# Ledger of designs, part 38: VH-VL binders against q983m5

Target 1, 189 residues: q983m5
Amino acid sequence: MVKVIASSLRKGNVVDKDGKLYVILFAENIHPGKGTPVTQLDMRRIGDGVKVSERYRTTEQVERAYVEEREHTFLYADGEGFHFMNPETYDQVAVSEAVVGDAAPYLQEGMPVQVSQFNGIAISLVLPQRATFEVVETEPTTKGQTASSSYKPAVLSNGVRTAVPPHIAPGTRVVVMTADGSYVERAKD
Below, E stands for the ipSAE of ESMFold2; O stands for the ipSAE of OpenDDE; V2 stands for 0.75 times the mean of E and O plus 0.25 times the DockQ between their complexes.

## First folded at step 24 (VH-VL; framework fv_nisevokitug)

Design aa2 (at its last fold request DockQ between E and O 0.65; V2 from the best seeds 0.72)
Fold by ESMFold2, fold request of step 26:
Structure aa2 (fold): chain C 189 residues (1-189), chain A 121 residues (1-121), chain B 108 residues (1-108)
Amino acid sequence: as target 1 above (189 residues)
Amino acid sequence: QVQLVQSGAEVKKPGSSVKVSCKASGGTFSEFAISWVRQAPGQGLEWMGSIIPTFGTANYAKKFQGRVTITADESTSTAYMELSSLRSEDTAVYYCARVGWKGWSYYMDVWGQGTLVTVSS
Amino acid sequence: SYELTQPPSVSVAPGQTARITCGANNIGSKSVHWYQQKAGQAPVLVVSSDSNRPSGIPERISGSNSGNTATLTISRVEAGDEADYYCQVWDRSSQHYVFGTGTKVTVL
């Protein structure tokens, strides 16, 4: 264990709070013009999986546990879970649906992900910030449509619903954020 | 203080399977992991695998991968180890243990009483 | 594969000191844990993290670890110390537990 300031915590870190271990699911530092800067942490308790949300002063010290953080590549999913390979050893790690959570539709074969392990068991994943998917459904483009038009609904090849600029046609490859599926740009390929 | 209580001794035929249970009492089941270790008669300790109950997946020793299945039921505070395709060499006492940890290392701080599994023709 | 080697047996007279070694390349860079197993019983953790003694373990049992050898030392040996002793590490590269080969301590 090492003490760190709350604002240094990121997804995949593990903290000791009152003798219990929590894996960080989401961390946000908030620096308002008025009021005290805070770090908002959403965490999962390792022992029972209970999710909690806590707020700390950004400078408050928190005890951090040692956790293996290693890059793996996604292979496939089956009834046993999601399977990843360590590219250095070729060992495979199964990751439960509970750990993968809402990230599941963004996984692509061969995708590099950061895997956090405790006792050799995966407790957290961090995907690349961006990934490319094909738009499968959206309104076709109409003559006279301008770039100033509002974003329109779309469905990506992984089934995620998002919004895209009006000029995007079905079949277009787009870059999205893996956190929420939000459109970034047309893929450059 | 937590105690681990295992299911009773079993006699099995070659080719069958055995499922040993390990129930936590007097405390929380485990915040970290439950490990399974076996010991053949007159032999040393051999780690088989570990599970963190809430994550549902296990870390298996290479030797046993494919033959052992480790599971847990959080609601009953019980872990299970199932070993399939039994052969006479699998005759052993099977222990469960609670994982303790410090820094980058793990150890076993509470042990069950052991379950003798005898495999004979 | 990482292996921990222990002497098969150690004989010691009551009141004397038993030293049980656990050998491996650069074991001093790892945390070594020790278990005592009396006949017919489950193992009991007697030392964790090289030298930490769990509650209820007498001060005469101690551990050290440097270089290629970790050592469990039992001072003022009693008949009740007769048992098998195992060292153990966690191997970070394989993410596996590794147990030593075991040492039977006989009190003469």
Scores: ipSAE 0.658, ipTM 0.859, lowest interface PAE 1.1, mean pLDDT 89
Fold by OpenDDE, fold request of step 26:
Structure aa2 (fold): chain C 189 residues (1-189), chain A 121 residues (1-121), chain B 108 residues (1-108)
Amino acid sequence: as target 1 above (189 residues)
Amino acid sequence: QVQLVQSGAEVKKPGSSVKVSCKASGGTFSEFAISWVRQAPGQGLEWMGSIIPTFGTANYAKKFQGRVTITADESTSTAYMELSSLRSEDTAVYYCARVGWKGWSYYMDVWGQGTLVTVSS
Amino acid sequence: SYELTQPPSVSVAPGQTARITCGANNIGSKSVHWYQQKAGQAPVLVVSSDSNRPSGIPERISGSNSGNTATLTISRVEAGDEADYYCQVWDRSSQHYVFGTGTKVTVL
């Protein structure tokens, strides 16, 4: 089994703890000014859905589960779930809404996604950390404001609510974190 | 001890669909993975697909993709296999089985008693 | 596709040792499982990948695997051992279960 340092773990990764499988729901590295760096992991146990919250030393070794991780491409969603395709084999896999969870709004056609499979069954997804969306609604643009100024509420094209810098206007494409929808930067495309 | 009890024998016409059930007892169903395997008369074992009830999605053998649907109901600890567009070649005993595993190895450690599905005109 | 090949039949006298082979490319790198299926019954796991012998399975039944051949060995064969035997692997590439073609063991 493969062990990795705690700080390298991401949302969607699957770990083995005490013989049980857990999907990481949230991962954060905390580096206090004084003290030992730690990694906060919020996880959901596979099987009964029990949620656990644990802290690790950032360099602590964590055992990855025996899951097959393969890159897929998101195709579409329908009443049966979310459909992904392996670009190498062209095999398709359906993933339930329950598995996709709060990642659903960030999925875009053609997006590369890591699908974790247990016994060939998709049990978790790892999305790119960043995705680009258009701002469709926000407060009036304030000229002369910098990115360090107070952020204003906005709505992205996928319906996600976020906060953007004052200079961002409707119609602008922005890069956000797929984990929480937080603003990163203006899209350069 | 875990037991799997399947629904009774079925006789179907070509073009119709059949849905076989597999009820689990003696364990925590939500922790199970269930496989479906069929066996035509005088033939070998053929894997059809597997499901993890908790996730509600299944892995299907390519041969049956688009024609088989595997589902599970956690409230009743029951897995289902539905096969559509039945043809005479689908005549077989259909088994459900619990998946056991270690590392990258998967096997079937508990089997249902089997369900005979006969497809005839 | 990954395929497992077994001899169609093996005949053995009582008290002797039966060996059922399962051949495939580099099968020695895989965990091979074996099932026994008596006439009119569901398959029964007789050899698993884990270190624990399945419950109720006698020690005279064992599995080995090397190179391109896995082997199920049944020592001190009894009349009750007459059955069909199937090898099985998990193919990680295709994410499929793969069963062998099956071997009918006849006790003479």
Scores: ipSAE 0.818, ipTM 0.926, lowest interface PAE 0.6, mean pLDDT 94
ESMFold2, look of step 24: ipSAE 0.651; ipTM 0.852
ESMFold2 (binder alone), look of step 24: mean pLDDT 92; pTM 0.950
OpenDDE, look of step 24: ipSAE 0.776; ipTM 0.906
ESMFold2, fold request of step 26: ipSAE 0.655, 0.647; ipTM 0.861, 0.858
ESMFold2 (binder alone), fold request of step 26: mean pLDDT 92, 92, 92; pTM 0.953, 0.953, 0.953
OpenDDE, fold request of step 26: ipSAE 0.810, 0.809; ipTM 0.922, 0.924

Design aa3 (at its last look DockQ between E and O 0.66; V2 from the best seeds 0.71)
Fold by ESMFold2, look of step 24:
Structure aa3 (fold): chain C 189 residues (1-189), chain A 121 residues (1-121), chain B 108 residues (1-108)
Amino acid sequence: as target 1 above (189 residues)
Amino acid sequence: QVQLVQSGAEVKKPGSSVKVSCKASGGTFDEYAISWVRQAPGQGLEWMGSIIPTFGTANYAKKFQGRVTITADESTSTAYMELSSLRSEDTAVYYCARVGWKGWSYYMDVWGQGTLVTVSS
Amino acid sequence: SYELTQPPSVSVAPGQTARITCGANNIGSKSVHWYQQKAGQAPVLVVSSDSNRPSGIPERISGSNSGNTATLTISRVEAGDEADYYCQVWDRSSQHYVFGTGTKVTVL
């Protein structure tokens, strides 16, 4: 174990809290205009899979565990889970649906993914921040509307519901954040 | 104090499969990973694979990849190891063990009593 | 593949010291764990992380690790120390456990 400040923690890190190991699922540093900066952590206990959500002062020290973190490439999914390949050894690693979680619809063949492993078993994935999908459902574009108009509901080709600017038509390829599906921009391809 | 209790001895024919169970008791919240290790008569210890029961996927030794399946049932605190396409050389005692860790390393700090599997026609 | 080599046997008189070696390339950079297995029994962890002794393991059993050799030392050997002994590492490259070939300690 090594002590680190809470604000340095990111998805895939593992921390020791009260004698139990937790993998970080989400980390956000919040710097309000008034009040103390905080780090919001969503974590999963390795021992029983229970998820917890906690806030820490950004400067609060926490103990971080040693965990292997290696890049893998997504291959395919089947009834037994999600399969990744180590690009250096070509060894394959299976990752459970429970570990992939809400990231599943964003996986694309050949996508580089950071895999965290405990005892050689995947406990967390970190996808690239952005990925491109086609909009398959949304309201038709409205002529004369400015780009500053409110976002409208949309469904992406991977089934994810999101919001897009009013100028986005069905069939448009868009770049979204893999963390939550939020719209970034039109794809440049 | 965690105890690992394994299923009883089995006699199997070549070409069949065997499924050995390993039930944890006393300290359910302490389970991180369970390893499977076998020992043929007069031979050394041979790691087969490991599972983190709460996640449900396994890490397999290359020698056994494709023949061994390691699973877990969280509701019963039980891990399973299934070895298929049995041969006479698979006659061995099969152990489960709880994984301990420190730093970058792992070891086996609690062992089950072992399950003798005899493969004979 | 990473292999741990142990002598097949070590014979020692009661009251003397047994030294069991575990050899591998640069094993001194790894954490070495040791197990004792008496006849008909499951293995028992006797040393972890080179030199840490689990609760209930007598002080006369100790470990060290440097260079290409890890050593389990049993001082003041008793008849009850007659067992097979295995070293083990976690190999980070393969993400595999590796056990040594095993050493039978015979008390003469």
Scores: ipSAE 0.669, ipTM 0.856, lowest interface PAE 1.1, mean pLDDT 89
Fold by OpenDDE, look of step 24:
Structure aa3 (fold): chain C 189 residues (1-189), chain A 121 residues (1-121), chain B 108 residues (1-108)
Amino acid sequence: as target 1 above (189 residues)
Amino acid sequence: QVQLVQSGAEVKKPGSSVKVSCKASGGTFDEYAISWVRQAPGQGLEWMGSIIPTFGTANYAKKFQGRVTITADESTSTAYMELSSLRSEDTAVYYCARVGWKGWSYYMDVWGQGTLVTVSS
Amino acid sequence: SYELTQPPSVSVAPGQTARITCGANNIGSKSVHWYQQKAGQAPVLVVSSDSNRPSGIPERISGSNSGNTATLTISRVEAGDEADYYCQVWDRSSQHYVFGTGTKVTVL
């Protein structure tokens, strides 16, 4: 078994806690101004779907579960779920909407995704941290706004709502974090 | 103790489909992974696929990919195996089994009684 | 594809020891499980390589694994041990369960 520090864990990772497997639904490192940094993990227990919330020291070691992690490429979604393909074997795997969860809007055709399989069944996904989308809606730039001014609301091509710098206009492609849709930078296409 | 009870024997024509059920009792169905294994007359055991009810998706043997569908109903603690485009070669006893595991070790520790499916013209 | 090969049959006298082999490349590095199937019955797990002995399974049934061969050993064989035995592994590469070809144990 492999142990990793809590702060390194991400959504989609699977951990072993007390002999049970949990999929991380949410991971956040919290660095209080005063106090010890902690990692908040919201997890779902494999099997019965029980959700648990745990807080670890950021440096605390957590046991990774015995799951097969393989890179796949996202193909398409349909009524049966989300379909991924192993680029080496060309095997396809279907992943349920329940497993994909809020990652769904960020999936793009051809996107490399780490699929975690337990007993050959896809139980979790790890998306690239960043993805590129077009801004389809945003507020007009107000005169006097500078690059350092407050971000303005925007809607991406995938329907995700985010905040972008004032200079960003509709039609611009931007890089966002797949975890929360937060703006990173203008795409360098 | 956990028990798996399967549906009764089936007689099917070639080209038709069969759906076998496997009901779990004596435990929490959600905690189980269920595998389907068949055995043709006088032959060995052949794994078909497995499902974790909580996730609702199944892993299939390549041989049956596209022809077998494994599902589960958590509300009734029942797993299903549907095999379509039946052939005479599909005549077999079909078993469901609970999967146990430790690390990379997966095994089947509880078995249903089996369901005979006969495919004949 | 990963394949497990077993002898088709093993004959043993009562009170003696039966050994059923399961051969495959580097099977010694895998967890090998064994199932007993009596005539007209469902298989029963008799050996799990990495777990406690299944409930109701006698101590005289054990498994070992080394190199390219896994072995099921049944000591002090009884008439009730007459059955088909299957080895099984999980193949991580293919993500498949793989069963051995099966061995019929006959008690003479």
Scores: ipSAE 0.771, ipTM 0.902, lowest interface PAE 0.7, mean pLDDT 92
ESMFold2 (binder alone), look of step 24: mean pLDDT 93; pTM 0.953

Design aa4 (at its last look DockQ between E and O 0.63; V2 from the best seeds 0.70)
Fold by OpenDDE, look of step 24:
Structure aa4 (fold): chain C 189 residues (1-189), chain A 121 residues (1-121), chain B 108 residues (1-108)
Amino acid sequence: as target 1 above (189 residues)
Amino acid sequence: QVQLVQSGAEVKKPGSSVKVSCKASGGTFSEYAISWVRQAPGQGLEWMGSIIPTFGTANYAKKFQGRVTITADESTSTAYMELSSLRSEDTAVYYCARVGWKGWSYYMDVWGQGTLVTVSS
Amino acid sequence: SYELTQPPSVSVAPGQTARITCGANNIGSKSVHWYQQKAGQAPVLVVSSDSNRPSGIPERISGSNSGNTATLTISRVEAGDEADYYCQVWDRSTQHYVFGTGTKVTVL
């Protein structure tokens, strides 16, 4: 088995804890002003779906589970779920909405996604950290706002709500983090 | 102790569908997958697919993809295998089995009693 | 596709040792499991790849793996050991369970 430091774990990774497998639903590194940095992991246990929350030291080693991690390409979603294809074998795998979770809005056709499979069953996804979307709604720029001014609320083409710099206007494509929809930069298309 | 109890024997016409159930008693599906394996008369074991009830998704043998649907109901601890477009060659005893694992080792440690499905015109 | 080949049949006298082989490329590097299936019954796991023997399975049944051959060994064979035996692996490449062709063990 492979051990990794807790701070390196991401949503979608699968870990082995006390002989049980858990899918990471949420991972956050917390660096307090005073104290030891910690990694907060919210996980779901494979098999019964029990959710657990654990906190590790950021440097603490965590056991990665024995799952197949294979790159797939997102194809489409339908009533049966989300469909991905292995670009090497052309095998397709269906992933349930429950597994995809809040990653759903960020999936785009052709997007490479790391699919974790247990027993050949897709149990988790790891999306690229960044994705590009068009801003469809945002507040108008007001006089006096500068590039260093506070971000304004916006809605992306995928319906995700985010905050963008004042100079961003509807129709602009922006790069956001797939973990939380946070703005990164204007797309360089 | 965990037991898997399957539905009764089925007789089907070619082209029809059959749905076999597998209910876990004395335990749950926790930490295990459910696999379906069939055995034609006088033949060997053939894996069809597996499901993890928690996730509601299944892995299918290539041979049966598009024709088999494996589902599970966690509330009743029951797994289902539906095979459509039945052919005479589908005549077999169908087994469900609980899959345990350790590392990359996957094994079927609890088996249902089997369900005979006969496909005949 | 990955295939497991077993001899169709093995005959053994009571008290003797039966050896059932399961052949495949580099099977020695894989976890091999064995199932016993008596006539009219469901298969029973008799050997798992882990160190834990399934409950109720006698110590005289064991598995070994080396090179291109996995072997199920049944020592001090009894009449009750007469059954079909199947090896099984997980093929990571195809994400398939693969069963051997099966071996009928006859106790003479």
Scores: ipSAE 0.794, ipTM 0.911, lowest interface PAE 0.7, mean pLDDT 93
Fold by ESMFold2, look of step 24:
Parts: sequence; structure tokens; C-alpha cells
Structure aa4 (fold): chain C 189 residues (1-189), chain A 121 residues (1-121), chain B 108 residues (1-108)
Amino acid sequence: as target 1 above (189 residues)
Amino acid sequence: QVQLVQSGAEVKKPGSSVKVSCKASGGTFSEYAISWVRQAPGQGLEWMGSIIPTFGTANYAKKFQGRVTITADESTSTAYMELSSLRSEDTAVYYCARVGWKGWSYYMDVWGQGTLVTVSS
Amino acid sequence: SYELTQPPSVSVAPGQTARITCGANNIGSKSVHWYQQKAGQAPVLVVSSDSNRPSGIPERISGSNSGNTATLTISRVEAGDEADYYCQVWDRSTQHYVFGTGTKVTVL
């Protein structure tokens, strides 16, 4: 293990906090105009899978464990989990459904992902930030401009429910964030 | 002060399978990886595979991939190793061990007492 | 494919020093761990990460690792040190544990 400042932590890092190991799920550095900069960390405890959210001073030192981080290519999913291949060695690694979690519908055959391994066991994935899907169903837009967004509900080709601008019609290919399915732009086809 | 207590000795026929258990006491089971290591009579130590119990997937030694299945049951604080298609050369003492780590390396800091598996016709 | 070679045996008189080697190409770039296994018993970790002693391991047991050789040194050998000793590394490229061939230490 090595001490690092909190602001250097990213998804897939593993930290030791009070004798327990956590994998970082999300990290955000917050620099308010006034006040102390902080790092917001969402973490999953390796031992029991409990998710916690905590704030640290950006300069606070945290004990980090070393993990292997290697690019892999998504192959397929089955009853034993999600299977990826190391493109250099052709070794396959299985990643459990619990580790893939809500990222599962965004996986596409051949997609490059970063796999973090501890003791040779996959503990987290990082997908490409964006991916393209077709809108297969969307609702009519609401009239007028309300205080909330004019975005309308939509269903993507991977089954994910999201919101799109009112001009998006069924059959449109859209770019979304793989983290939550949020709309980015129309695909450039 | 974790201790690992394994199931008792087994006598098996060739072609059958064996499932060895490893129960943790005196500490938290699911916080660490568990490794399985075997030792044939008069021979050295041979790693078979490891699991982090809460993740449910294992890292297998290439030699045993396809014949060994490593699992864990958090409700009973017990890890399991199942070896199938047994042969006489699988006669060995089978150990479970808790994985410790530092930097980029791993080691086994607590060992079970061992389980003798004898494969005999 | 990465192999750790140990001498098959080492004989030592009580009060003397036993040195057990673990040889491999560029082993000095790896962390080496050592286990003691007395007859009929499970292995016990005696050195981790080249030179770290777990609680309960006497200071007269020590380790070093440089170049192509890691060494476990047992000074002021006692009858209770009679055991098999194994070195071990983690191979990052294969994601596998590798154990040495083992050394039987006999106290004369």
C-alpha cells in the first residue's frame, strides 16, 4: 500500500479505510468559490458490498492498495458472469454480475473496458465514457416550456430508459453516457 | 486471530469428485481472499486457486482450470473447493489459506489444518 | 513457467546459521515470502515481502532478496527449526502464485 491524496483517487482504485478495503465507484473533486476543496467518494466495501459516500479534504492522505489495471475486450455474458479477454495474452477473465452492476446493458461485443484485478480477481470495470444506441420508443413532448427540462422519456435499444430532447424520434441513433444513460447528442451518421 | 477449520479426511474412487470445506472463525470471513493449496505425499506446495467470497468468481491455476470449482457461502463463513474427475495422483493434503498482501504481491498468512484426500480403487 | 529453485536439503548443527536459497531469474524485482512446515503440520508464514517477520516469529529468522537469489537465514538454529521451508512469489504476468521446490532443514 501507498499513501495518496484524496483528489488523486479514481474509479477502480482500492483504498484501506479503518482496516477495511473499498473499491472506488465514483470520485469528484469539488472546488467551491469559497470554502475548502473536497473530494466526494462513493465506495463499495469489498468484504460485504456495502456502498458508502464520504467527503475528504482534497489533500487528505489515504492508503491505497495496488491493483492491476488492464484493458480487456468484452466477449459475452452467461450464467457464470461477464467474460472479457486480455487482447495481449488471450486469457479470459470472468467478472461477476455484482461487479458489472448497472453497466451491464451498455456492454457491446468487442467493447474495450479497463478491468481492475485484486489477487487475479476482477473487482471493477471502467467502460468507455460514451456509447451509441438507437432510440426504440419515445413519448410525445409536453407543450410549453416548464421550469423543468423539456426532455421526454425514451427507451434505448439496450432496454435502458432515459430522457431525450423533444426533436428525437424513434429510430434515431443517440450518444449516451455509459454511467447513467444520459443523453449527450445525436450520433454522427 | 482468524482460524481456518477444514472438513475431515476423505477416501474417494477414481472418477468421482470431492468437496473440501474451510470454515473461518475468530475473524471476519468475507473481508479477504481465500486460497487453496495442495501437497501430494513427499511433494511440495501447489496453488490451485483463490476466491474473494463476496464476488463469487475465482482465480484458478491453469493446471486445474476445468476440474476445480472454488465457491464460498457467506452465511456459514465457509469456502469450498471441489475437484472432479479424481485420479490417483490427486491424493494429497488440501489446505485453505487466508490471503495477505503488500504492494503488488500476495501471500498466505493463516492456514487451515489440511484435509487428506485419498484416491483409491 | 516461472520457477523457484531451492536446494533439496540443508544440514546444520545447533547454534549455527542455516541459509536457504530461492533462485530465479530477476527474483530481486519480486517480493518473496517464506513458509515453514514442520512434519505433519500446515505451513506457517515466517517471512513476508522479503524481510518482514509476522508476530511471533523470532528475530533470528530473517530474509533478504537481491539479484537472482532470495535467502532465508536462520541464526542460532534450534531443534525446533527442523522443517521444510518454501519460498513463494506472486507472478503478476500470469496472476498466479508460484512456490519454490522446498528445502528440508535438518538439525544435527
Scores: ipSAE 0.655, ipTM 0.857, lowest interface PAE 1.0, mean pLDDT 88
ESMFold2 (binder alone), look of step 24: mean pLDDT 93; pTM 0.954

Design aa5 (at its last look DockQ between E and O 0.72; V2 from the best seeds 0.68)
Fold by OpenDDE, look of step 24:
Structure aa5 (fold): chain C 189 residues (1-189), chain A 121 residues (1-121), chain B 108 residues (1-108)
Amino acid sequence: as target 1 above (189 residues)
Amino acid sequence: QVQLVQSGAEVKKPGSSVKVSCKASGGTFSEYAISWVRQAPGQGLEWMGSIIPDFGTANYAKKFQGRVTITADESTSTAYMELSSLRSEDTAVYYCARVGWKGWSYYMDVWGQGTLVTVSS
Amino acid sequence: SYELTQPPSVSVAPGQTARITCGANNIGSKSVHWYQQKAGQAPVLVVSSDSNRPSGIPERISGSNSGNTATLTISRVEAGDEADYYCQVWDRSSQHYVFGTGTKVTVL
């Protein structure tokens, strides 16, 4: 098996802990002002869905599970779930809404996604860290606001709520983090 | 000990569908998958697909894609295999099996008793 | 597609050793499992690639794997060993389970 440092783990990765398989639901590196940096992992155990929360040292080694990770392209979603295609083999795989989870709003047609398969069954996804969406709603820019001013609430085209700089207006395409929808930058289209 | 008990024999017409059940007893769906394997009379074993109940999706053999649907009900610890557009060639004993694993080693360690499906006009 | 080839039949006298081969390209690098299927019964796992022998399986049944051939060895063959035997692997490339063609072992 392959061991990786905890800080390198991301949402969607699958780890082996005490002989059990867990899908990472949330990963965060915490760097306290005082103390040792730690990685917070919220995970769901494969098989019974038990959720666990673990904290590791950022440099602590964690065992990755034996799952097949393959790049796929998101095609579409329907009543059966989310459909992805292997661009090399053209094989398609369906992924349940439960597996996709809160990544669903960030999926766009043609998006490359790492699909983790166990026994050929899609058990987890890893999306690109960044995705581009149009701002459809946001507060008007007020006079006196500068680029360093506080962010304002906005709604993306995928329905995700985020915060954007004051100068961002509806219709603007922005890059956001797929993990939490946080604003990164204006899209360079 | 875990046991898999399958539904009874079926006789079907060509073009119809059959749904075979596989109920786990003596245990629950947990850290294993359920696989379906069929065997035509006098022939070998042929894998059809597998499901992990927790995830609700299945992996299918290419040969059966679009024609087979594998599902699971965790509340009843039952897996299902539905095969549509039945043909005479689909006449076989259909087995469910529990799939265990270690690393990249996947094996079927518990088998159902099999369900005979006969397709005839 | 990845295919596993087995001899159609193997005959062995009681007390002797039966060897069933399973051939495929680089099968030696794969985990090979073996199943026994007696007439009218479901298959039974008799050899797993892991270090644990399935419960109830005698030590006289073992598996080996090297190069392009996996081998199931049944020593001190008994009448009760008469059955069909199937090798099986997981093909990571296709994400398929692959079974061998099966071997009928006859105890003379």
Scores: ipSAE 0.770, ipTM 0.902, lowest interface PAE 0.7, mean pLDDT 93
Fold by ESMFold2, look of step 24:
Structure aa5 (fold): chain C 189 residues (1-189), chain A 121 residues (1-121), chain B 108 residues (1-108)
Amino acid sequence: as target 1 above (189 residues)
Amino acid sequence: QVQLVQSGAEVKKPGSSVKVSCKASGGTFSEYAISWVRQAPGQGLEWMGSIIPDFGTANYAKKFQGRVTITADESTSTAYMELSSLRSEDTAVYYCARVGWKGWSYYMDVWGQGTLVTVSS
Amino acid sequence: SYELTQPPSVSVAPGQTARITCGANNIGSKSVHWYQQKAGQAPVLVVSSDSNRPSGIPERISGSNSGNTATLTISRVEAGDEADYYCQVWDRSSQHYVFGTGTKVTVL
């Protein structure tokens, strides 16, 4: 174990709290104009999966566990879960639906993913921040509206509902954030 | 105070399978991983695989991939190891153990009593 | 694959010191754990992370690790120390446990 300040923690880190291990699901540092800065941590306890949400002073020391973090590539999903390959060793690792969570629709064959492992078992995934998908449903392009004035509903090729600028037509490839599907830009091809 | 209690000894025929259970008693095994280790008569210890009960996936030793299935039921604090296509060299004592850790390393800090599996005609 | 080599046996007289070696390339960069297994019993962790003793393990059992050799030392050997002893590491490259070949300690 190494002691780190709370504000240094990120998704995929593992911390020891009261003799129990937690994987960080979300971390946010909050610096108010007045008052003490805090770090908001959403965590999942290893073993039973209980989720907790806590606030720490940003400078509070927290014990961080050593866990293996390695890049893997996504292969496919089936009834047993999501399958990844270590590109260095070619070993395949199955990752449970609970670990993949809301990231599942954003996985693409060959996508590089950071996998955190405890005892060789995947406990966390971090996808690339952005991914490209085709818009399969949205209203036709409207002329006379500004591109940023009003976003319209859209459905992506992975089934995710999002909002896109009015100039985006069905069939357009768009870049979205893998965290929530929010539109970033039209793909440059 | 955690104690791992395994199912009783078994006698199996070649080609069959065996499923050994490992139950945490006086606590829970779900805080850490559970490992399975076997020991043939007069031989050393051989790791077979590990599971974190909540996660439902296992890390298997390369030698046993395809023949061993390790599962867990977190609600009953019980892990299982199933070895298929048994042959005489699979005669061994099978142990479960709770994983301890420090730094970048893992070890086994609580062991079950062992389950003798005998494979014979 | 990473292999841990131990001598097959060590014989010591009561009251003497037994030294059990565990050899591998650059083992000093790894954490080494040791287990004692008495006949007919499950293994028991006696040393973790090179030199840490779990509760209930007597001070006369100690470990060290440097270079290509980790050593379990049993001082003032008693009849009750007669057992098989195994070293073990976690191999980060393979994500596997590796056990040593085992050493039978006989108390003369």
Scores: ipSAE 0.553, ipTM 0.820, lowest interface PAE 1.8, mean pLDDT 89
ESMFold2 (binder alone), look of step 24: mean pLDDT 92; pTM 0.951

